# VH-VL binders against Uncharacterized protein y4mC, part 13

Target 1, 209 residues: Uncharacterized protein y4mC, of Sinorhizobium fredii (p55562)
Amino acid sequence: EDLSSQQQWPGTPLSRVEALAVLQTLNANLLSNASATLTLDRWCEAHRLAPPGSKIVAKHVQGHDKPANVHIRKLLHVGPNEPIVYRHVRLACGDRILSEADNWYVPARLTAEMNEVLNTTDISFGRAVRSLNFTRTNLTARLLWSPLPEGWDMSAELPVSSSGPLIPPPFLLEHHAVLKLQDGTPFSAVVESYTNNVLDFPAPLLYPQ
Key: E = the ipSAE of ESMFold2; O = the ipSAE of OpenDDE; V2 = 0.75 times the mean of E and O plus 0.25 times the DockQ between their complexes.

## First folded at step 4 (VH-VL; framework fv_teclistamab)

Design tc (at its last look DockQ between E and O 0.74; V2 from the best seeds 0.00; counts 0 for: pae E 5.7 > 2)
Fold by ESMFold2, look of step 4:
Structure tc (fold): chain C 209 residues (1-209), chain A 124 residues (1-124), chain B 108 residues (1-108)
Amino acid sequence: as target 1 above (209 residues)
Amino acid sequence: QLQLQESGPGLVKPSETLSLTCTVSGGSISSSDYYWGWIRQPPGKGLEWIGSIYYSGSTYYNPSLKSRVTISVDTSKNQFSLKLSSVTAADTAVYYCARGSRYFDWLSYYFDYWGQGTLVTVSS
Amino acid sequence: SYVLTQPPSVSVAPGQTARITCGGNNIGDKSVHWYQQPPGQAPVVVVYDDSDRPSGIPERFSGSNSGNTATLTISRVEAGDEAVYYCQVWDSSSDHVVFGGGTKLTVL
């Protein structure tokens, strides 16, 4: 909501190229790793979005629960009576919310210890189930914002500099996926939306200042 | 109470650009839960999806129209718009704007609120 | 490109059951939505996600979807149900919305 708490990049063509490159680096890292939480842990550390050693923490968002519909049950390979738990969390690194995640998961496919931790703490889903060594099947992945126009890499004109900083919209990426056990059994359907706080660090230094 | 209303010229000459605006009231266009779509229906014919836009500007277009279509959004006015270039008589239709309700990112995408439609006639 | 096939028309006597089909390759893997369009009016969604009804739609409207066929079922048909009915999906392989050609329901 409050853009004044975010590191501001110049509104220049160079900054737009840097923003796109950084955003697509994050996107590629997310798509190539089964755990978005672990990817965000590394992202936070690499870009110093919080003190060294900080880990992603979930903040439970309550009051608007979305029970699994028939299509979520199909994705999870479960019948109409299988218990499914919905968990809506914001994933933060320090004070920076990096993403919002909606999880629909099958408690019977987790250990009793994992379910207890998920039910009683703010631990992120990915951290809670890390020992499953799960895999991720990506269903869709979309940029909600592109800093450069289509064709920028094929001699299209770059945007002109603006007098103010780049102002990314609140959400930049949206992914959906299914998390699977090592044997291919699905256990969680997830929608992940990534905030503009993922760019809340100084613009990269491409040459000596 | 969400309402959508189409506006724009009802008559467009061949080869010109058809321009329509959809004004959203009783709700915000800036929602991560919705896409905003344009659908048309030639007289006596079926529904044809033109395209949809997310409030941040990401678009999806019907491949048959993509070369001639631009959909845009103005969040400050709570509006989204359609431009269809190089029109012919075949583009004569009732044009609807609609809210696309989604669940789990395109796994469920349907139009839960429609405008009343506006007839656009392409004629000399 | 993905194609949805509907019969052009269905006729049914009042009080009987109308069944309107929507054919598509592996349509059972997709979310199917159904719209009612009375003459001269905008479409209104009557079934979404195969079988769910929006608030205000009578329970006599129902849907099913499996294999290559989705079906809209209207039980105890009334004269007010006369309309054209469209099925619709999102095709994730081509990233676009597909409508069926429409089925005109006539109440005899």
Scores: ipSAE 0.146, ipTM 0.667, lowest interface PAE 5.7, mean pLDDT 87
Fold by OpenDDE, look of step 4:
Structure tc (fold): chain C 209 residues (1-209), chain A 124 residues (1-124), chain B 108 residues (1-108)
Amino acid sequence: as target 1 above (209 residues)
Amino acid sequence: QLQLQESGPGLVKPSETLSLTCTVSGGSISSSDYYWGWIRQPPGKGLEWIGSIYYSGSTYYNPSLKSRVTISVDTSKNQFSLKLSSVTAADTAVYYCARGSRYFDWLSYYFDYWGQGTLVTVSS
Amino acid sequence: SYVLTQPPSVSVAPGQTARITCGGNNIGDKSVHWYQQPPGQAPVVVVYDDSDRPSGIPERFSGSNSGNTATLTISRVEAGDEAVYYCQVWDSSSDHVVFGGGTKLTVL
């Protein structure tokens, strides 16, 4: 990825507050919706991260496998011999990768058409299985980057303003979830990592600085 | 090929701060798959987890040590560090740094690579 | 706090099978990992995720986990297997790495 064009947020306390607010908004939206892909569609549009009308595009990353262990099988309510497929995808908004996802899913609990599409195309998992009208059970949600220190709203000292920009790490959020059919049957376990590109828009300027 | 090496003073006075650094070679600390940990072992005793850190700076600490422990990471140097404040004789131990391998939602977390350990003695 | 219980010592003759247990409440629902620590050396993982072996670890080392007990099994024990063995889990309720007390394996 070319980071030369990435928007930079100023290294000020206000900017850090704004960054936290934005991240928590995204976090809340992701946790409130079943499909991360659809949430990112809206995020991409709202922050103009790509030309109008753009949709999230998935890239199926080939060449590696992460077999499900016994605990993933427990989560999915399958036995030791039930086939589980691993799929890794990157979700892009225009030229920006917004997230990466690891999916473990039970192909026997999907339609033949869904399996075919998942095996042969660069489609996001959420889009591929959208017609299932699935529900999402969030297991964990972590903010990997803290623009502000813990307790900043109480007695913790805020970081001093710097002449340089904020430098977020590559990944800012990580979500773990289980997707379930309408009858409650789990069919996929998901790990989603959201990149710092979710903040790749001009920092809000609430006051002249 | 991955190697971890502890470095720092082997002697610390009571009430002072123990400081150690782990240098990682043969691999990048900036990986999403790992939490880098500190484990200690008092002489003749078992293993005790101190804490772990993600490359982004996110940390987990042993609750019994949390108030005294600070773990930090420097991705540019491929290092992570341990600070333990207000040490006493009870903090005398061999200190290990290790790579922690994490699997989905912390269903699995174990240390697959270890440093050789460094003895830190707390004595006046 | 979550606690793992190991016997303090196990003794076996060369060529026999050693079994080291690790007890914990519903430990079968957790991933159990086992470390070998020879005298004066750093620990080395010998079994992870209940029953998986890292590359380079002999097939003589195996693990199982169910109910309230995880077990490390070392078949055809050799003199070089003499070490302290630790079981370990992650406790999600307290976000804590928990080690057992360790079991000293003596080869007679």
Scores: ipSAE 0.115, ipTM 0.689, lowest interface PAE 2.8, mean pLDDT 92
ESMFold2 (binder alone), look of step 4: mean pLDDT 94; pTM 0.956

Design td (at its last look DockQ between E and O 0.02; V2 from the best seeds 0.00; counts 0 for: pae E 10.5 > 2, placed apart)
Fold by ESMFold2, look of step 4:
Structure td (fold): chain C 209 residues (1-209), chain A 124 residues (1-124), chain B 108 residues (1-108)
Amino acid sequence: as target 1 above (209 residues)
Amino acid sequence: QLQLQESGPGLVKPSETLSLTCTVSGGSISSSYYYWGWIRQPPGKGLEWIGSIYYSGDTYYNPSLKSRVTISVDTSKNQFSLKLSSVTAADTAVYYCARGSRYFDWLSYYFDYWGQGTLVTVSS
Amino acid sequence: SYVLTQPPSVSVAPGQTARITCGGNNIGSKSVHWYQQPPGQAPVVVVYDDSDRPSGIPERFSGSNSGNTATLTISRVEAGDEAVYYCQVWDSSSDHVVFGGGTKLTVL
């Protein structure tokens, strides 16, 4: 008999409140840090999603061509002829994919060393450009799944307890942002989507015996 | 190669519910980059968007149809579905499922892959 | 609520330039997408985000968008371009997709 498996995310109102609180804690951490990669490093370590000392690794994804359009160029304050590079990666901690990230960035606003590393390795974008000490302007931050219905905190009916676990969908959270140099010059437009692996740990124990 | 295929009955009686399913092959419905949509076209007329769904279940509906429409997703079957209740002859149309591509702040949202369409006739 | 207006038809001789308009209040602030629907076929996108082309669409297809009018331009029109063309936007104030009424391009 395994007591740890009984502490998975149960289908109770309490577990739904805990799941919302944990998810919104991650959301707040992501929004308060310019680098999603660094935030995920801490999240992975804190929740033991991989062996101690594991760091987020970018894994390149060959997908649909998504060249910068006029909207992306507007966000980056560049004209139609400025070179823009698109980079699509999955961010993993050990074997767990925690997010998918898309970057449209202006190579002319990075150092030659940064561009070389981005072009020739699987380094995460945030690690490659760390020395820019960049800032982040968040455009949208959206829960793709809410464990509780709208109005749960006032008068909405809470979901009834069930004997099975919570079953979160594959993606839970999505952010759109622009990364800027210290002087406010934008250099990257980012879309980040976070998987249900961010909750792949037992629900918090609020009432230990 | 990504393909979308509509399936369901071609004939529906008035006042009943029209039900269609779109099966996605050659790609995953669980993607952060796409909404999945239903569009219809009455014979000889233009395109009308019915609604779209994100794989997590979040939906957007055409306001003129919202009271009668339900769109749902089954990620385990790589499918999404349309139910349109209380149909009349005015609901006779070719029904398309389509993949919607999205960008920042929803400024750019267009349908890059379409199913072949299925004619649904509402008749007694 | 938000309305897109297209002329019902446009006729152009082969080799000439066709211009298909899409009118809307402040449409220049929106991203406009254009679909070609050949007879008996599903629509296919030929221009997106005002002026971008998908892979495989000839550069003869171009678009522009400013003020209250977006325009699809087809240069060196061929008989194979004969189709119905629809414009489309996303209206962020109402969270819905709007299509224009369609323009039948006839090549004479």
Scores: ipSAE 0.006, ipTM 0.515, lowest interface PAE 10.5, mean pLDDT 85
Fold by OpenDDE, look of step 4:
Structure td (fold): chain C 209 residues (1-209), chain A 124 residues (1-124), chain B 108 residues (1-108)
Amino acid sequence: as target 1 above (209 residues)
Amino acid sequence: QLQLQESGPGLVKPSETLSLTCTVSGGSISSSYYYWGWIRQPPGKGLEWIGSIYYSGDTYYNPSLKSRVTISVDTSKNQFSLKLSSVTAADTAVYYCARGSRYFDWLSYYFDYWGQGTLVTVSS
Amino acid sequence: SYVLTQPPSVSVAPGQTARITCGGNNIGSKSVHWYQQPPGQAPVVVVYDDSDRPSGIPERFSGSNSGNTATLTISRVEAGDEAVYYCQVWDSSSDHVVFGGGTKLTVL
């Protein structure tokens, strides 16, 4: 993917602090809300990553299948013969892909209408099942990129200013979670990877430059 | 943590109307996932479904009781109620309210939470 | 109307396996649910959607459904398992919840 059009953050200690702060804010928002899609809607708008009024658009990626393993089946409290559907989706804010998600879900625990829309449209999973008023149980949350070294807030030395910009990896966050009905019944397991496009806005100007 | 509790008179005279209320706590009745039901059990007999209601007011009734049964919902009070008119001794039973879980449309509908039941006796 | 047929009673010795059947026309195409009702208590779902168990229900309880017969299997039966068991389906042709007649399980 061509990264030439992406906003570049300066390779300064301040910018690294800002990047970490922004990422942790996003991370906190994602972990505190049930729907990643809705969280990204707000993120997209707040950072003007797309024209005003834009919403996250999902793209269902066809041609890839990941059968549920025994772990996923345990997470979902289903037996070996219960059907589980795999769905891979990219979530876009305008022209920017903000995340990719692997979703395993139990169709029998959704409505017929939900299953229909999931099978026939590019709707995001969160939007498709929103009416369930589901809860999210986060299993793991990983920061895949650390702009600052461990211990930076104590005795560790900060990186010196670079003449070049910060170069984040393609993915910055990874979350694993289980979605549950109101009665606690799990109906979906998800793996979400968030791209460096979540930072594709001008670096904050905290001081006059 | 969801709890259902039946309330109403335990004695009803023949030809009168049986009225019961189910109070739901620990969860909202205004859910798009559940149909809330009434089931009764005459002494020493099996279970009989009376009817179910959606929070919007959509109802399903047992055909054998439909002409006498009215189920209503009050979302503001988190309650749903049963009225059974023209009762006879045959209507003597323990009455249960229950939450019905509907999966994949109506391919699966079962009651996952039950009240403790209330005995209603029809006697002069 | 759709009818579910259960044996009125089943007896087993402690530690043995109890099997309670629920017969219905093409019941294998429906989702069958099972309730346990101890004496003087409200029913509790022990198996739903043919073979799934709610949280808190022991693995000793299992279900199967095929053809014209659904079966609740209780392995290593305990005295506490003595109850009346009901099977239940939703009949989409009549929009009706249908219960079986119940099976009294006696632990000898």
Scores: ipSAE 0.010, ipTM 0.546, lowest interface PAE 8.6, mean pLDDT 92
ESMFold2 (binder alone), look of step 4: mean pLDDT 94; pTM 0.958

Design te (at its last look DockQ between E and O 0.38; V2 from the best seeds 0.00; counts 0 for: pae E 9.2 > 2)
Fold by OpenDDE, look of step 4:
Structure te (fold): chain C 209 residues (1-209), chain A 124 residues (1-124), chain B 108 residues (1-108)
Amino acid sequence: as target 1 above (209 residues)
Amino acid sequence: QLQLQESGPGLVKPSETLSLTCTVSGGSISSSSYYWGWIRQPPGKGLEWIGSIYYSGSTYYNPSLKSRVTISVDTSKNQFSLKLSSVTAADTAVYYCARGLRYFDWLPYYFDYWGQGTLVTVSS
Amino acid sequence: SYVLTQPPSVSVAPGQTARITCGGNNIGSKSVHWYQQPPGQAPVVVVYDDSDRPSGIPERFSGSNSGNTATLTISRVEAGDEAVYYCQVWDSSSDHVVFGGGTKLTVL
């Protein structure tokens, strides 16, 4: 990815507060909705990360496999011999990759049509299984980048203003979750990593500085 | 081919800060697949996890040591470091740096590569 | 805090089978990892995710985990297997890597 075209946020205390606020808003939205894809649709539109009417497009990453381990099988309530499929995708908003997802799912708990589309297209997992009206159980949510130090709202000293921009790492959020059928049966485990492109829009200008 | 090597003073005075660096070779620290950790072992005793750091800078610390521990990462040097403040004789141990594998929901977290360890003695 | 309990020592004759237990509350719901630490050396993972083995680890090493007990089994024990063995888990409730107290395996 070419970082040269990415919007830069100022390296000021205010900008850091803004970045945290925006990031936590996204975090809250992702955690409160079952589908990350749909949440990112709205995020993409709201921040004009792509032309109007654009939707998140999944790109299936080929060439590697991550077999389900005992923990994933435990989470999915399946035995050692139950088939589990691994799928890796990148979710794009226009030319920006907003997230990557590792998905393990139990094909036997999906419809034949869903399995077919997952095997033959770049459709996002969330869209492919949308008709299940599934629920999401969030297991872990991590803020991988903190614009402000822990305790900034109390006694922690804020970073000094710099002449350069903020430099976030490649990934800012990581979520681990289990997707469940309406009857509570788990059918997928997912690891979602959200890239710094989620902040690739002009920093809010609250006050002239 | 991956190698981890601890470096730093082998002797620290009480109340001072223990500082160690782990240099990683044969692989990049900048990977989403790993956490980089510090584990210590007092002479004749068991293993104790100190903390781990993600390449982004996110850290996890042993609650019993959290107030005294700082772990940092320098991706440009392919290194990560440990600082343990206000040391006492109880902090005398062999200190290991290690690569931790993460897979899903942290539960599979384990250490697959270890340094050889470095003895740090706290003494006047 | 989550606690893992191991016997302090286990003794076996060469060629026999050693079993090292690791007790923990509902440990069967966790992923258990095992390390071998020879005298004066760094630990090496011998079993991970309850029962998986890294490449290079002999098939004599196996693991199981259910209920409140995980077990490392070493069949056809050799003199070279003499070491301290540690079980380990990640406790997600406290974000804590937890090691057992270690079990010294003596080959008689």
Scores: ipSAE 0.021, ipTM 0.638, lowest interface PAE 4.0, mean pLDDT 91
Fold by ESMFold2, look of step 4:
Structure te (fold): chain C 209 residues (1-209), chain A 124 residues (1-124), chain B 108 residues (1-108)
Amino acid sequence: as target 1 above (209 residues)
Amino acid sequence: QLQLQESGPGLVKPSETLSLTCTVSGGSISSSSYYWGWIRQPPGKGLEWIGSIYYSGSTYYNPSLKSRVTISVDTSKNQFSLKLSSVTAADTAVYYCARGLRYFDWLPYYFDYWGQGTLVTVSS
Amino acid sequence: SYVLTQPPSVSVAPGQTARITCGGNNIGSKSVHWYQQPPGQAPVVVVYDDSDRPSGIPERFSGSNSGNTATLTISRVEAGDEAVYYCQVWDSSSDHVVFGGGTKLTVL
């Protein structure tokens, strides 16, 4: 990772408050939308993370399967013999990978056309199944990094200013969710992990120049 | 094949900081599916979890050790590390690094690959 | 924090069935994992997620979990099964790993 991409966030208490506010804005947007891909399209455009008009590009990652276990099958309301497909995709805006998504899905609950596209292309899962008008049940949402300590809103000791920039870890958010058909039938369990590239833009100015 | 190997000093003086590194080979530490843990075993006693780290830097620590423990990750070197400060003779143990499986918060978390362990003795 | 209780030892004759218990409040709501530690060696997982076996673990190792007790069952015990066995959970409410105290299996 190129260190210059993060030098625009000073290591000050103000920048940490701004980073938390921005990160929680993304978190709320992701939790309020059934499609992470659509949310990331808007995020990329709003924060100019790629040239104007850029779309989220997916890359299908292969080679290491994560088979569904009994808990995934229970979540999807399937028995031990129901075929489950695992799919791992990286979502990028321009050259910036914004997220990695793992899906365990039930092919029998998708159309033949959807399964063909998922099996033969790099398409993101959300785009491939968009015509289902699926709903999303969020199971967990974790900040993997908080710019401020626990209790910051109650006068906890805040980090001291530094002369260097904030250096966020590689991943900042992780969400677990189930995607459901319009009738409530679950068809995919998903883990979405969001990279520090979602903050790769200058810290906001909150006062007049 | 995935391998985990502990490295660091085998003898540490009281009040110093115990420092160990786990090198991961045959696989990537940068994975959403795994936590990376440190477990210790004092001579003749049972296993004690010290803490775990997700490759993003997110950590979980045993509350009884939290004030003295730092676990860190270096994804560029495919390594994670343990520092235990202010050691005493009670910290003498075999120290293991291990890979823990993690898919979701509700999914089970067990350690499927362990290092061979390294004995660290705290003595004057 | 959450506590797991194991008997310190269990003795069994060769060819018989060993049962090693792991007690905990409402442990039936948790995923329980079992490790075998032969003398001088690192632990090896033999049962995970209550009752599943990793590849390479014989079918005579099995597990169950209900109420306040999880049990590791080893059928047709062999001398090579002599080891210390640990149970373990992940307590997601506190994000802690908890091990039982270990049970030494002796094959008479």
Scores: ipSAE 0.011, ipTM 0.543, lowest interface PAE 9.2, mean pLDDT 85
ESMFold2 (binder alone), look of step 4: mean pLDDT 91; pTM 0.942

Design tf (at its last look DockQ between E and O 0.04; V2 from the best seeds 0.00; counts 0 for: pae O 11.5 > 2, placed apart)
Fold by OpenDDE, look of step 4:
Structure tf (fold): chain C 209 residues (1-209), chain A 124 residues (1-124), chain B 108 residues (1-108)
Amino acid sequence: as target 1 above (209 residues)
Amino acid sequence: QLQLQESGPGLVKPSETLSLTCTVSGGSISSSSYYWGWIRQPPGKGLEWIGSIYYSGSTYYNPSLKSRVTISVDTSKNQFSLKLSSVTAADTAVYYCARGSRYFDWFSYYFDYWGQGTLVTVSS
Amino acid sequence: SYVLTQPPSVSVAPGQTARITCGGNNIGSKSVHWYQQPPGQAPVVVVYDDSDRPSGIPERFSGSNSGNTATLTISRVEAGDEAVYYCQVWDSSSDHYVFGGGTKLTVL
């Protein structure tokens, strides 16, 4: 899926600063909230990435499996024989895929209803387990794209303006987290990758220009 | 320096539509950082959120009032408005407009600036 | 619907500490905000995000939130602190800003 053709940001030093600011804002919002799905709901609405009232829609990706490794089992505090389910979903805002998510979860720590809906529908994980009032522990957060060079705020030279738009990579952020029940019991490990579609809106106009 | 001021009729007849406008001064309503909301307070009672609007036009309404409430924004005038249809005596209240702000939690806005409030009485 | 429960009234002598509670199911997982409403005036936020204070609010005002109870603490209470205090949260299940019923603080 080619996401690069829909970018709207000019190749200027200012737009690079704006892009970094926007990405860091999104990053901060994602890291400060338990549900990425709900965070993206608001992001989508705020930046008019879809018609008003639109919600993030999950698309379950079929055809592959990622068995839980020793690390995942340790994170989830389960033994080698405890069943763990892998689920890969894409989160869409309208026609834009905003993120990919790998979820490993312990079905025995969810309700039967939650397991059923996770197995039979394209519901996002966050929405499916919403009633748990779960907490999120962030393990790692990476900015995969830096619009500006290291040291740009000090002595580094900013890139020269180009005639073309900015060309970010397909993914801009990656988060690793563990979701926990109210009693602190972990029930899911999550890897989230956020696409460049999170920036698929007109670059901010800052005056004077 | 930010100020909010409610304006509109203080008396509305039953079954008619309550209309109020909030004028914002000392700051722009066209900011991605804030929601703009209406809260009411019946005499001697507590606070009730009516609804909020984003500068882009996105709205959130109290579920109990959703069918009767319309909130709109006019960025050119730096104003936002409330319409509440089919009013009854139960809609008599002081109506506040307020700015919703957030710091840490993306989903947990608090109202950091309030208007003085305007009393709207529903009576024949 | 999500409900916030506050005591209808709290009384304290000047110089003492007032504690106003706000109860809600797993409220500790939410961000709680507190408003002060003097008689005949608009509400003013005194604590937001559980424990943060806006500029201009005295350090006497503090907040905590855990489990099923959030608490607004007012130390060294003054006559001017007499007001109705409201707690408030956002309920993501219903997309609703929810206020408590309010607590009238009386300074004896």
Scores: ipSAE 0.006, ipTM 0.524, lowest interface PAE 11.5, mean pLDDT 91
Fold by ESMFold2, look of step 4:
Structure tf (fold): chain C 209 residues (1-209), chain A 124 residues (1-124), chain B 108 residues (1-108)
Amino acid sequence: as target 1 above (209 residues)
Amino acid sequence: QLQLQESGPGLVKPSETLSLTCTVSGGSISSSSYYWGWIRQPPGKGLEWIGSIYYSGSTYYNPSLKSRVTISVDTSKNQFSLKLSSVTAADTAVYYCARGSRYFDWFSYYFDYWGQGTLVTVSS
Amino acid sequence: SYVLTQPPSVSVAPGQTARITCGGNNIGSKSVHWYQQPPGQAPVVVVYDDSDRPSGIPERFSGSNSGNTATLTISRVEAGDEAVYYCQVWDSSSDHYVFGGGTKLTVL
């Protein structure tokens, strides 16, 4: 949760529009793809968030348990006694933690090989189950931070330039989703929170072509 | 220990703006985990959510009040504020500030800490 | 827009069990929270996420939620339980809080 290497964007209305556009581009890419890990691989490469050849890796958070509640069990179409495994990981690109992910999944709906890999390695959930060709149902998607106020594209007053750089808070996006097998059977409920490291690159320069 | 305290005038004239401040102590208002809300209760009636503000400055308002409500945050004072414009006698109520929280349920918020409430009377 | 309905009142003798209902369309798919408001006091949450209790709330407060009805159950009711009880859900599509109308529990 050390978010100390943040790139500094100017505190201007233009930079706020750019930040919103970039953040919503990432948001749209995440929402349109079943795998956050694959989306983050592309994001990390495109923005040089780590040395060339770096891949997204999961880093487990040990000693932290968060049992499935009744609503997670209803999302997964399981009864109160079905075994559910909780897995908490941080997804990193090089030294940068890009997201925190909480997974509640039904081991009985995965292959034995997938469960073995999930139990014995740090692999990200999405990579471990990629061969399922799963789909994603997005339940909620929130900007935890908007660089511009609600209604900015209508009658809302825009922020004035500040004397210092734009300072994004530690977390910028939060998604809740359910992953489903090809037949529509849910097998994982996911909460994904994205850090301000996803913007840790220079503000885009806007100029005519 | 987290505490919330409402402050502001107890009497407001019709057509004026009701203005209240909630001071948060024992915790930071700038947290991605929480919404900060205003709830009111007219005498002898139930609780009505007015609106909430998220640490990012995003605001959410009860649709029945949306045209008259502004909620803002001042992180330097660890406070958030309510303004309700064009008040009438129907706006007489006890006003509460509260922290909206979630811990285990990833899609539901509830108010885990409440201020003691302040009565605001709209009368000429 | 989402509506919760509660009975206006429930009366119960001391030592008996009170059940307070909260009706809503498909409320079983939502997390329901319950508040106790004694006369002249601020509300306090007594059950959250359908059935969980905050620290300091006695085990005799319990909750359930399925179908179109959530229920707060108070067993071995005491005179100090006399209060108005509100149910509440959070609407994730709008980030709104929705309260029921409240149920006055009278302890005879």
Scores: ipSAE 0.012, ipTM 0.538, lowest interface PAE 8.4, mean pLDDT 85
ESMFold2 (binder alone), look of step 4: mean pLDDT 90; pTM 0.921

